# VH-VL binders against o27280, part 462

Target 1, 266 residues: o27280
Amino acid sequence: MDSMNVPEVLEIKRIVEESESVKTFIFSWDFRREVRPGQFVMVWDFRDEKPMSVSLIDPVRSEIGISIRRVGEFTDRVHGLSEGDLLGIRGPYGRGFELMGRDILLVGGGIGMAPLAALADEATARGMRVDALVAARTADELLFLDRLEAAGVNISTCTDDGSCGFKGFAHERLLTLEENHDMAAVCGPEPMMFQVMRILDERDVPAQLSLERYMKCAVGICGQCCLDDTGFRVCAEGPVFWSQELSRVREFGRYRRDPAGRRVPW
Short names: E, the ipSAE of ESMFold2; O, the ipSAE of OpenDDE; V2, 0.75 times the mean of E and O plus 0.25 times the DockQ between their complexes.

## First folded at step 22 (VH-VL)

Design cf5 (framework fv_cemiplimab; at its last look DockQ between E and O 0.93; V2 from the best seeds 0.89)
Fold by OpenDDE, look of step 22:
Structure cf5 (fold): chain C 266 residues (1-266), chain A 118 residues (1-118), chain B 107 residues (1-107)
Amino acid sequence: as target 1 above (266 residues)
Amino acid sequence: EVQLLESGGVLVQPGGSLRLSCAASGFTFSDFGMTWVRQAPGKGLEWVSMISGSGEWIYFADSVKGRFTISRDNSKNTLYLQMNSLKGEDTAVYYCTRGDYSYPFDYWGQGTLVTVSS
Amino acid sequence: DIQMTQSPSSLSASVGDSITITCRASRKIGHYLNWYQQKPGKAPNLLIYEASTLQSGVPSRFSGSGSGTDFTLTIRTLQPEDFATYYCQQYLSTPYTFGPGTVVDFR
C-alpha cells in the first residue's frame, strides 16, 4: 500500500496568522516525499477531511505550510487548533504548476494566493523574475505580501474597494500592465480566473490555472471533482490546468458542482 | 422561448431614485449572468452593469458606480436595477440582456425608458 | 478602458449589395468581439460572437472576421431587412464597450 494514501498524523509546528480569516499551519515534512507548488493535500481533523493547497515548501527547514481560510465547520475547527495539536495529512496529490521561462506572472485572488506563494518561492529560488498581481476584496484580505516582497517578488495589488492598490478587479488591473511574461500562473475565484485567462490568451502568454472543486477521494476514483464535458478530474488531471485545457471545459468560470452534485452558479 | 421584459421606466427628477425590473422566462434564470445596457435617445449602446448567476459577482460602469445597484431574485426570475441620484445623462432606454463575462448578450428585452428631467 | 471605433459611421447601399463595416479597438482584444444589429425602436440582436461565429438563426450572408484590433462585419447580398444600425462590442475586459455604431440605410 502506497504510504501516500495513508494520512500521516503530524504535529502543528507553527501557526502563522495571515489575515483575520486565513491561517497557515506549518508542519515538519520529510522531503523524500516530493511536493510541488499547486499540489494539494488532504487535511484530516479526525472528523472530516478537506483538500488544501500547499502554500509553503521549505526544504531548508524541512517544513511545509498549508493555508486555510475559515469558511465553514471544518475550517472553524482547524482554526481553533494550537501549535502542538495534531492533524492528519495525506498527499500530496494532483498536478502542480510547471515553471517555464524566466519571467513569470502570478495572478492571485484571496486564498488563491496560497499555491502561488509557494510557486513564487520556487521561481525566485530558480532565479526567475516574478511579478505578482495580488487581488482581494479589501486590503485586509490581501495575502502573503510581506512574504512575497521578502522573496523579491514585484507586487501589484488591487482591491475591489480600492483600499489598497488598484481599485477594481484583477483582470482590470492586469489590462493596465503591459509587461510581457513567459508564463503565468493564476489562482482565485473562477470569475476572476476566467477573465484573466482571456487577457493572457490575447497576449499569447502561456497560462496555468488552478481550480478549486469539491474533492473527496483525491485519487480520481469518486468523480466528485469531475468537470463537465471533458471529464477532467480536478484531483487527478488538475488542480492545475493549462489555459488550453480549460478552454475546452464549458463548466469553467460558468458554474460548479456542490457536494450534492448540483449545479451552482458563480 | 427566452423572454425578457423590462419595467419601471418613468419620468423622474434629477436626484431622484428609480428601480427597474426585468422579468425573465424561458430559461434557467440562475444559470446565466444578466446585464443592463442603456441607450440614450439617438445615441449608441452603453454597458451599465452585470451580475453573475448567484449574484455574488457584480460589475458597474464608472458612470454609475456608487449610484446604481444591481440585484436579482432567482426565485422570481427577476433582475433589478436600483438607480439613485439620477442625472440627466442617465436618460436612456434601459435594456435587460442575458449574458455576462462568459456569454454574449444573446437575448434582449425591449427596453424601458427612463427620463431624468426637471 | 478599451475604446471602440467603427467605420463608416453611416453608409448607403442597395438591396443586393455587399457591404463591409469595420470595427477597431484601442488595444488588442484577440477575438473577444461581438456584433449586434439594431433596428429603430427595437432592441439589439446578437449577430456574431467571438469575432467570427455566427449566432444561431442569423442568416449566412452575415460574416465576421478579424483579430487583435481590426474587425469586419460583412453583409453579402444585402436584404431589405438588413437596413439597421450595427454595433461592435468588446468583452475582453470590463467595462464592456460598444462601438459608436454604423447606420446602414437605403441609397
Scores: ipSAE 0.907, ipTM 0.947, lowest interface PAE 0.6, mean pLDDT 95
Fold by ESMFold2, look of step 22:
Structure cf5 (fold): chain C 266 residues (1-266), chain A 118 residues (1-118), chain B 107 residues (1-107)
Amino acid sequence: as target 1 above (266 residues)
Amino acid sequence: EVQLLESGGVLVQPGGSLRLSCAASGFTFSDFGMTWVRQAPGKGLEWVSMISGSGEWIYFADSVKGRFTISRDNSKNTLYLQMNSLKGEDTAVYYCTRGDYSYPFDYWGQGTLVTVSS
Amino acid sequence: DIQMTQSPSSLSASVGDSITITCRASRKIGHYLNWYQQKPGKAPNLLIYEASTLQSGVPSRFSGSGSGTDFTLTIRTLQPEDFATYYCQQYLSTPYTFGPGTVVDFR
């Protein structure tokens, strides 16, 4: 029986309050189970189970961090937990980001900065030059700025309301930024990623984008995370896709499906 | 067949307010984003605002930001444009069209004329 | 903002002519350009999207080409119903912008 498919019950070692709505939960982790930036885990609170992005990967301290935004009943319950409380973790799952070249652009919206923060740590440790565009609706929702600065990342910000940095959307800010990157990594709301991908395509910058879909099994069996047209399973062939792969997916940027299979627009 | 029907265009004084409606039929309204495009008399087309199928993603031209709001009621298949602090340069035929950042503007209504004049 | 220009601003043509209309963007926009036709007193209608893809129901005498900053719309064997104003529109990024239009008029 594959132990990756059964939740391992872990104690919450530390909780970092990243914003009013986002907390990072840190666990001891046995790195015989390798974790890559862009992979996800299923978090089980003994009642329900949700996929969550890994935001901290620290083999030296044997720690993994999982950043969770409070958005509903499950995440409300998890945000009410304390250090020492237990959560089930299964995974990691999916295909992570692949680094290439020497100059990387990160474009993150909201909680989408979580896997990109992990990627930034790896990229800077490899000696890459890292530019990050950090986007949110308001200044209070910009994530990981101090961590990115400490890692030597060159940060640009934008907020929908203009409360910090450029006033506008990520794709609008991107038009005003330096165009010379060897690759880009993008994670955030899918409409943002769709519009950012368009600009990166125009610039001929290879891009990897991380998608989120409803998941049940997380191992590719149940079909709940399948994308229309291609049959790509977000939990198996993704969640990180190359922009070329996504160009064949009509639903990308346009709609998603709920648990009942009904088309839901963005 | 897809039909879009704008209404609400009238004469209004500068500084006034006006609400436009667009009734949609012949397609699943909530599956598509919607856009307002305007055309001043004798002039070209100007993109005004767009809204995604769910209503969650909203964009405005700089000339109308802070003065106009866009909304939709998916249960009534209706798109709205609330126009406040109207100026003479807002005088135009306002078209309702199907499309947003993710689709081109493939179906258009007949337009409704808004005149802003003292 | 990405500025769009068109040339000519107007032209006169006869039925059966082949004509071209050009559109230029103030910065590279890739293939993210649409073309619209507007007949007098009518709403616009979509002709071409993604620079060169013909919208369903549009006659094959229409074609689009170009990428980057320079684009053309070609109408082969002009028909009476083609006398109209033609607009290009970029959709690389918001705010979306149209060209000023090209009037194709009867000679």
Scores: ipSAE 0.842, ipTM 0.931, lowest interface PAE 0.9, mean pLDDT 91
ESMFold2 (binder alone), look of step 22: mean pLDDT 93; pTM 0.944

Design cf6 (framework fv_cemiplimab; at its last look DockQ between E and O 0.92; V2 from the best seeds 0.88)
Fold by OpenDDE, look of step 22:
Structure cf6 (fold): chain C 266 residues (1-266), chain A 118 residues (1-118), chain B 107 residues (1-107)
Amino acid sequence: as target 1 above (266 residues)
Amino acid sequence: EVQLLESGGVLVQPGGSLRLSCAASGFTFSDYGMTWVRQAPGKGLEWVSMISGSGEWIYFADSVKGRFTISRDNSKNTLYLQMNSLKGEDTAVYYCTRGDYSYPFDYWGQGTLVTVSS
Amino acid sequence: DIQMTQSPSSLSASVGDSITITCRASRKIGNYLNWYQQKPGKAPNLLIYEASTLQSGVPSRFSGSGSGTDFTLTIRTLQPEDFATYYCQQYLSTPYTFGPGTVVDFR
């Protein structure tokens, strides 16, 4: 019986410190339950539950990884855990990335690189050429560089402060890159994604973008993650959207809603 | 009615500092990013800086990076531009405009003149 | 940076004339282009956004067209109040850049 909606209590197999604020928690996974890059799981610490993107999918080792940035009480608790400790995981949920073509561009910002790292692994395993533009505020916030490099990904970095790579924002760096790609996958701060999407549209590169919203049920029932105008549920119709879909979403890049449903500007 | 009113433009010596203000009314201020655009006397328009609704996302033209700071107080419906290390080439009418990466500059103030001269 | 150019730099016309101003980007910018009108001593006013969408309140005699690198602003049946400087502006990427402007004056 499919128990997708029931959290499974899993032992943290390993913890990888990706940065000062980001850890990857690795779990044994039964791959009879399919998981795709871009999908998310609900992580339960027996007190609260939060959606987290899958950042590692390793069928060989029968493992998945969930990268979590320390940003609040829940994540503080999770970051305090050790190998051998337990977490509840239910899922995966949502629509993941679709790979197409032979040349793929990944554009990620901060923790947004988590799902893209998983996508990079899949793409490279399929023999695709993968270029990744990795953006962060500072050099120490750049994620998964070693992992991406090991996978054969061509990496370009940019940082707001110029501490590593291009000094500036991802969309600015992207503009300077003249390569053509068959598809792009984008994940990061929404203002970044919005501007990156414009450039990709101009270049006629099909793009998929992963959105982050407050998701409570993960099954499209509660409506907390509904996008204005379209009624798209990020947990059901997303979190990965095609650029054409997002072009119809007035909310995208302009504002979001907090847990109370209030509009919050970017 | 949307209104933007700039203030603070004065004569200042090179190397000096000045803070411009833009008072906004007639719309939900926090819902929009705001932008500064300047125009040197007899010249064209130059984008200077942009700040998102929350203030978390800030962009600058290279010509002013490191010298200018943009900020906003949403509780006061006010946009600010702190200008340090002013140069002669910073002499211009500075316009406050509603708009950001997601909206065109659809409303403009009348501008405030900043003159940098010895 | 994306460079914007305009042609002509200036033109003289009469009331009732139809005029066309051209804007060119140094690279393809899709339809991410705005047109502004500025009168002497006044702030700019948005005329057209997304290359061809008329801003609310702007007379229908104004129209924008183009995509990629070449854009045009057309003013049909020029009115006395239309004598001004017109600027194009790209918003594909920061820094946002304006064209140098086109001055439309009386013949």
Scores: ipSAE 0.915, ipTM 0.952, lowest interface PAE 0.5, mean pLDDT 96
Fold by ESMFold2, look of step 22:
Structure cf6 (fold): chain C 266 residues (1-266), chain A 118 residues (1-118), chain B 107 residues (1-107)
Amino acid sequence: as target 1 above (266 residues)
Amino acid sequence: EVQLLESGGVLVQPGGSLRLSCAASGFTFSDYGMTWVRQAPGKGLEWVSMISGSGEWIYFADSVKGRFTISRDNSKNTLYLQMNSLKGEDTAVYYCTRGDYSYPFDYWGQGTLVTVSS
Amino acid sequence: DIQMTQSPSSLSASVGDSITITCRASRKIGNYLNWYQQKPGKAPNLLIYEASTLQSGVPSRFSGSGSGTDFTLTIRTLQPEDFATYYCQQYLSTPYTFGPGTVVDFR
């Protein structure tokens, strides 16, 4: 790392338990380092470093929130931390969402709602009408519903098991919703995003989708986050891509590559 | 050459259960999602269920939800369809085909006949 | 669910004829449509995907066109092996659905 991109060690100011498996870690933040919804940070626990979604951007309180789902050894360790403990943060990195028009649709699956919650706050602050389709496997995994409601967002829910809202997948619910949007923002499991993008393409709705790939440097130098056929770097040209850009990416929705270059199916 | 071979189709009583298998060869099985499509005798095609390459993404037709399950064993290059609470309307030739939400159905087995009759 | 219809339900034709089969969706499906051929007692075979793209190995006498709700499959210069049933299939969203089929018989 050079001195420009060295992690800053920050104290965990507050922890919000969003669900049994998701916590939001809140830090004081100097907003001279600007943060845009859809950008990411690298979180360092002094052993390993992982990219994480920014879910809260609060200049009034000088706070940033980072939402982390417990899915493995690194995130297990981070979930074991308490307020006052330290984490390294470097960033933000990547291209964030761009807002356009007056009516926006958000489609989020699981932890993918994290960057969309930040975007919803910006969109409502601009006076946009915001509809959100919030998807999860079960009702207990639906994220940010109270926050979105308080912001004036019109919420639709779906769960795989039907425990809340529509029983089924996000793209199946989306097919039955009204088609009056100027743009869409999508973040979640890549198979969900692929199928949602198909419907938005048919509706001629400009869409931005946030991808996740393996990252090491986060600044575009190492090439670990490149997408087949295009050479797009998720950490630099993304993580947010327009649907037109993704239509040229054959691997989107179909497979990813591990660090050794092997195809891994979804 | 890509080959898909279904097996397990037999006569069963209404309310019974049956498991179909599809043995795959000639391609890297785990790279591809797989689908079951059925065809009642003398009738058209009906999509039944599909499963992604990893096995993590699974979809069903409404007519079989809650009664059928789909699975795969990538170490054995085999796709399965577990059929429970069988009804007369489930009588069909069941085809195994390569493809899912991300690929068209480009290779098909020759099918296995399931008959549900009292 | 997205309902698919086909016309005609059947037709009779001679070797060398050109024929057109129509498929209609109950809602707009963009170009998310495939065509399949099925001979009696055999499995279906993929002909066309994305409304107009020929599958590898399919003769150029087959072509597909259309978008939205209306699609056509055209077979120019029918060959003996083309007498079969033809199905369209939408893949805009699950559940995926097929048309009821069009039987092309020898006159």
Scores: ipSAE 0.845, ipTM 0.930, lowest interface PAE 0.9, mean pLDDT 91
ESMFold2 (binder alone), look of step 22: mean pLDDT 93; pTM 0.946
ESMFold2, look of step 23: ipSAE 0.818; ipTM 0.920
ESMFold2 (binder alone), look of step 23: mean pLDDT 93; pTM 0.942
OpenDDE, look of step 23: ipSAE 0.906; ipTM 0.946

Design if1 (framework fv_acasunlimab; at its last look DockQ between E and O 0.74; V2 from the best seeds 0.83)
Fold by ESMFold2, look of step 22:
Structure if1 (fold): chain C 266 residues (1-266), chain A 118 residues (1-118), chain B 108 residues (1-108)
Amino acid sequence: as target 1 above (266 residues)
Amino acid sequence: EVQLLEPGGGLVQPGGSLRLSCEASGFTFSKYWMSWVRQAPGKGLEWVSYISTGGRSTFYADSVRGRFTISRDSSKNTLFLQMSSLRAEDTAVYYCAKWYIGRAFDIWGQGTLVTVSS
Amino acid sequence: SYVLTQPPSVSVAPGQTARITCGGNKIGSESVHWYQQKPGQAPVLVVYYDSYRPEGLPERFSGSNSGNTATLTISRVEAGDEADYYCQVYDESSDHYVFGGGTKLTVL
């Protein structure tokens, strides 16, 4: 039994500009609070608090990194901060990725590549062969390519507009890649993850998927993401799920929920 | 009805060989990692080996590495353990076990006894 | 190699609560699974991911995991719960599955 988690106020040690719209904020971190790839933290800017995936886990330097895409008022404010400014960090929360086997395929869409970059570092450090399919709408939105290459990851890319790598969606590129992996990890837009999961299932590749909306459940507002048509259910811990867990969830890949809990088409 | 069935087993002399099999039914065998786990008489469970879904990657406990070979044939829904250079300490009930969410085992066979004795 | 330590035996009266421990260095950072084994039978998964129950298992079986100790808790123990209990993790550093030594639960 842990005590109540309170935000720790931390100084932004370093900012890495990953793209025009994505920055990684690096903090000193006390690793008595263990962090695993796929877990998330709550980032508090003293007005609002949002879940963010951990993209860098460096126990040697006692650092974590949190990658944030500018998409709204909260993230605009955080992107306006400088090194030395303060943020509150609470966590980590959620279930992280689990590793087995000798090789792994990573499939990341946009900012979804952030937790997979942390996983890639861990997998390569453990001697696994890592293949990564990095997807985005445009070349300028492909994330972490240099970092992945430096870690020894074998990279394939795709962009919706064809500006870098394969022209098309991640699942279309996946159909043209080697089929034989011991496992996979997937993170990105839910429609992409659904299509990728189906292909991996047909190939008998066990997969773990990280879902943004299930981060909301782990923060303590759980009933909306676990309701099904037939009754109340205790929410399973996310954001990372094995594909076998997700095949039993009626909502996955079919619709999303707005803040009021209403079903909304993708 | 989900089942794992390990027919066979038997008595073998030290230094001998034996091949165990495990037939699966009631689930899609090719989608799951599979393991062998053994239990010496009156002792606890000891993991022996596992194999990836495609059969491409295999892993062994230190006590059996180099002497045992795990394999699978998904067209026959069958898991195998080829045991060689058998020793008295390999005497055990051998179970096959199916991977489950979180790297657990949810389905176990009833086990088959292997006795290594002169 | 990673080692899981269990007490060899635990005795409990019917209707009481049994607690079976599984010790390991930083085991709270692992996912711990528990198996029940009755004499002459195969193990049966009773708890996975520290605290989840397989479908069909009674809510009397529960688990927790923190620090260096995972615990299987069986409330309102019945005579039918008498069995050996094993904890298990997967050790990513060795790529090995690891079982504890087992705990014999006696109901008397």
Scores: ipSAE 0.816, ipTM 0.914, lowest interface PAE 1.0, mean pLDDT 88
Fold by OpenDDE, look of step 22:
Structure if1 (fold): chain C 266 residues (1-266), chain A 118 residues (1-118), chain B 108 residues (1-108)
Amino acid sequence: as target 1 above (266 residues)
Amino acid sequence: EVQLLEPGGGLVQPGGSLRLSCEASGFTFSKYWMSWVRQAPGKGLEWVSYISTGGRSTFYADSVRGRFTISRDSSKNTLFLQMSSLRAEDTAVYYCAKWYIGRAFDIWGQGTLVTVSS
Amino acid sequence: SYVLTQPPSVSVAPGQTARITCGGNKIGSESVHWYQQKPGQAPVLVVYYDSYRPEGLPERFSGSNSGNTATLTISRVEAGDEADYYCQVYDESSDHYVFGGGTKLTVL
């Protein structure tokens, strides 16, 4: 078996409090193993394993960051960890974002901003103009604003309650933004992504979207993350998909599979 | 049927100009990045230029930068390549190619021959 | 500039398996695409994203990418498979599409 499938036990180098519910765990990383924005790693706390997006890629410091939202037992345990504690990390896996053009739009919702933050860093480093629409339920849940600003990203914010920026949903805010982008990258709640994709398609803006599904093996074997009709495996063919690919996926924006494989509405 | 048609090739003198066209049909042209790829006689494929869906961004191979201009007209489903200051080494069959996914090209025209000779 | 290296030619008997390699610096971390070009014809995409096959292509065509080498594999080679094959990547550092030099596959 490929060595990349064996978890490497890494020490938490730093923890960044992104919000009340989100922490970024920073690890030393050997960049001989390349990682791209949009790829994910499997995080192992020696009890359970979960896929997490890479939110920071810093070749200069030889570090990666993994942003984790506190949502359940596993993440509760992880959030209880301190600097110096250990986690198992294997990967990276999956297809990451592909950057093309000069002007890109990032649309992120909640923790979906994690991979987009990494993408923003790469894009800005390449001299691309980056606009980011950052959406959250409330102002205090908006992620990576300072980081994005420091990187030179043009930020638009959107909150459900209007506590910051545009009051409403990301797709609604998007309708008010100019159409001056070569491509877009989208990550967040699937209903949001669905609406955003529709708008971008109408605008003839090529879009990449990162999907969230239950992943077990991360290597395309178990089929847990298989999308209906197409047979796309989110861990292998994704998690980043082009809109053209997702247009073929019936379940996209409509339902997902739970850990038992049952259809669950969003 | 998905198709790319490439008229406009021909014989041109060194230093001359020529405009190639590529007419798309069978797919929504405006939704795809487009590229020009050329092939000198008996040689391999060489990417020439690339344009975004809206034409906002254009990219060129070093060998043609400053001399060639890629553009598109969505209303006509047509891709263009304006070539100027043509050189003998620009002699090639020029293909227009449709972007697919993963930065691949899934549809190619049959190509048009451009011969630069005195 | 980024360079993709292919063997100039590969020969295979009918029914056998042909393997065409494409070498490049860190190619294993990039998406490699393959095109088939028959004499007098335009290129045809046969493999994209290292190992995926476009619709309509025979299952005999497959691809892999690891380390510094991508490989196009054609199983049960037929006379009709005789063509030039090109690998291709996108170089993000220069925003250039890059093709390999091409490999002539001869079916003996």
Scores: ipSAE 0.900, ipTM 0.941, lowest interface PAE 0.5, mean pLDDT 95
ESMFold2 (binder alone), look of step 22: mean pLDDT 92; pTM 0.947

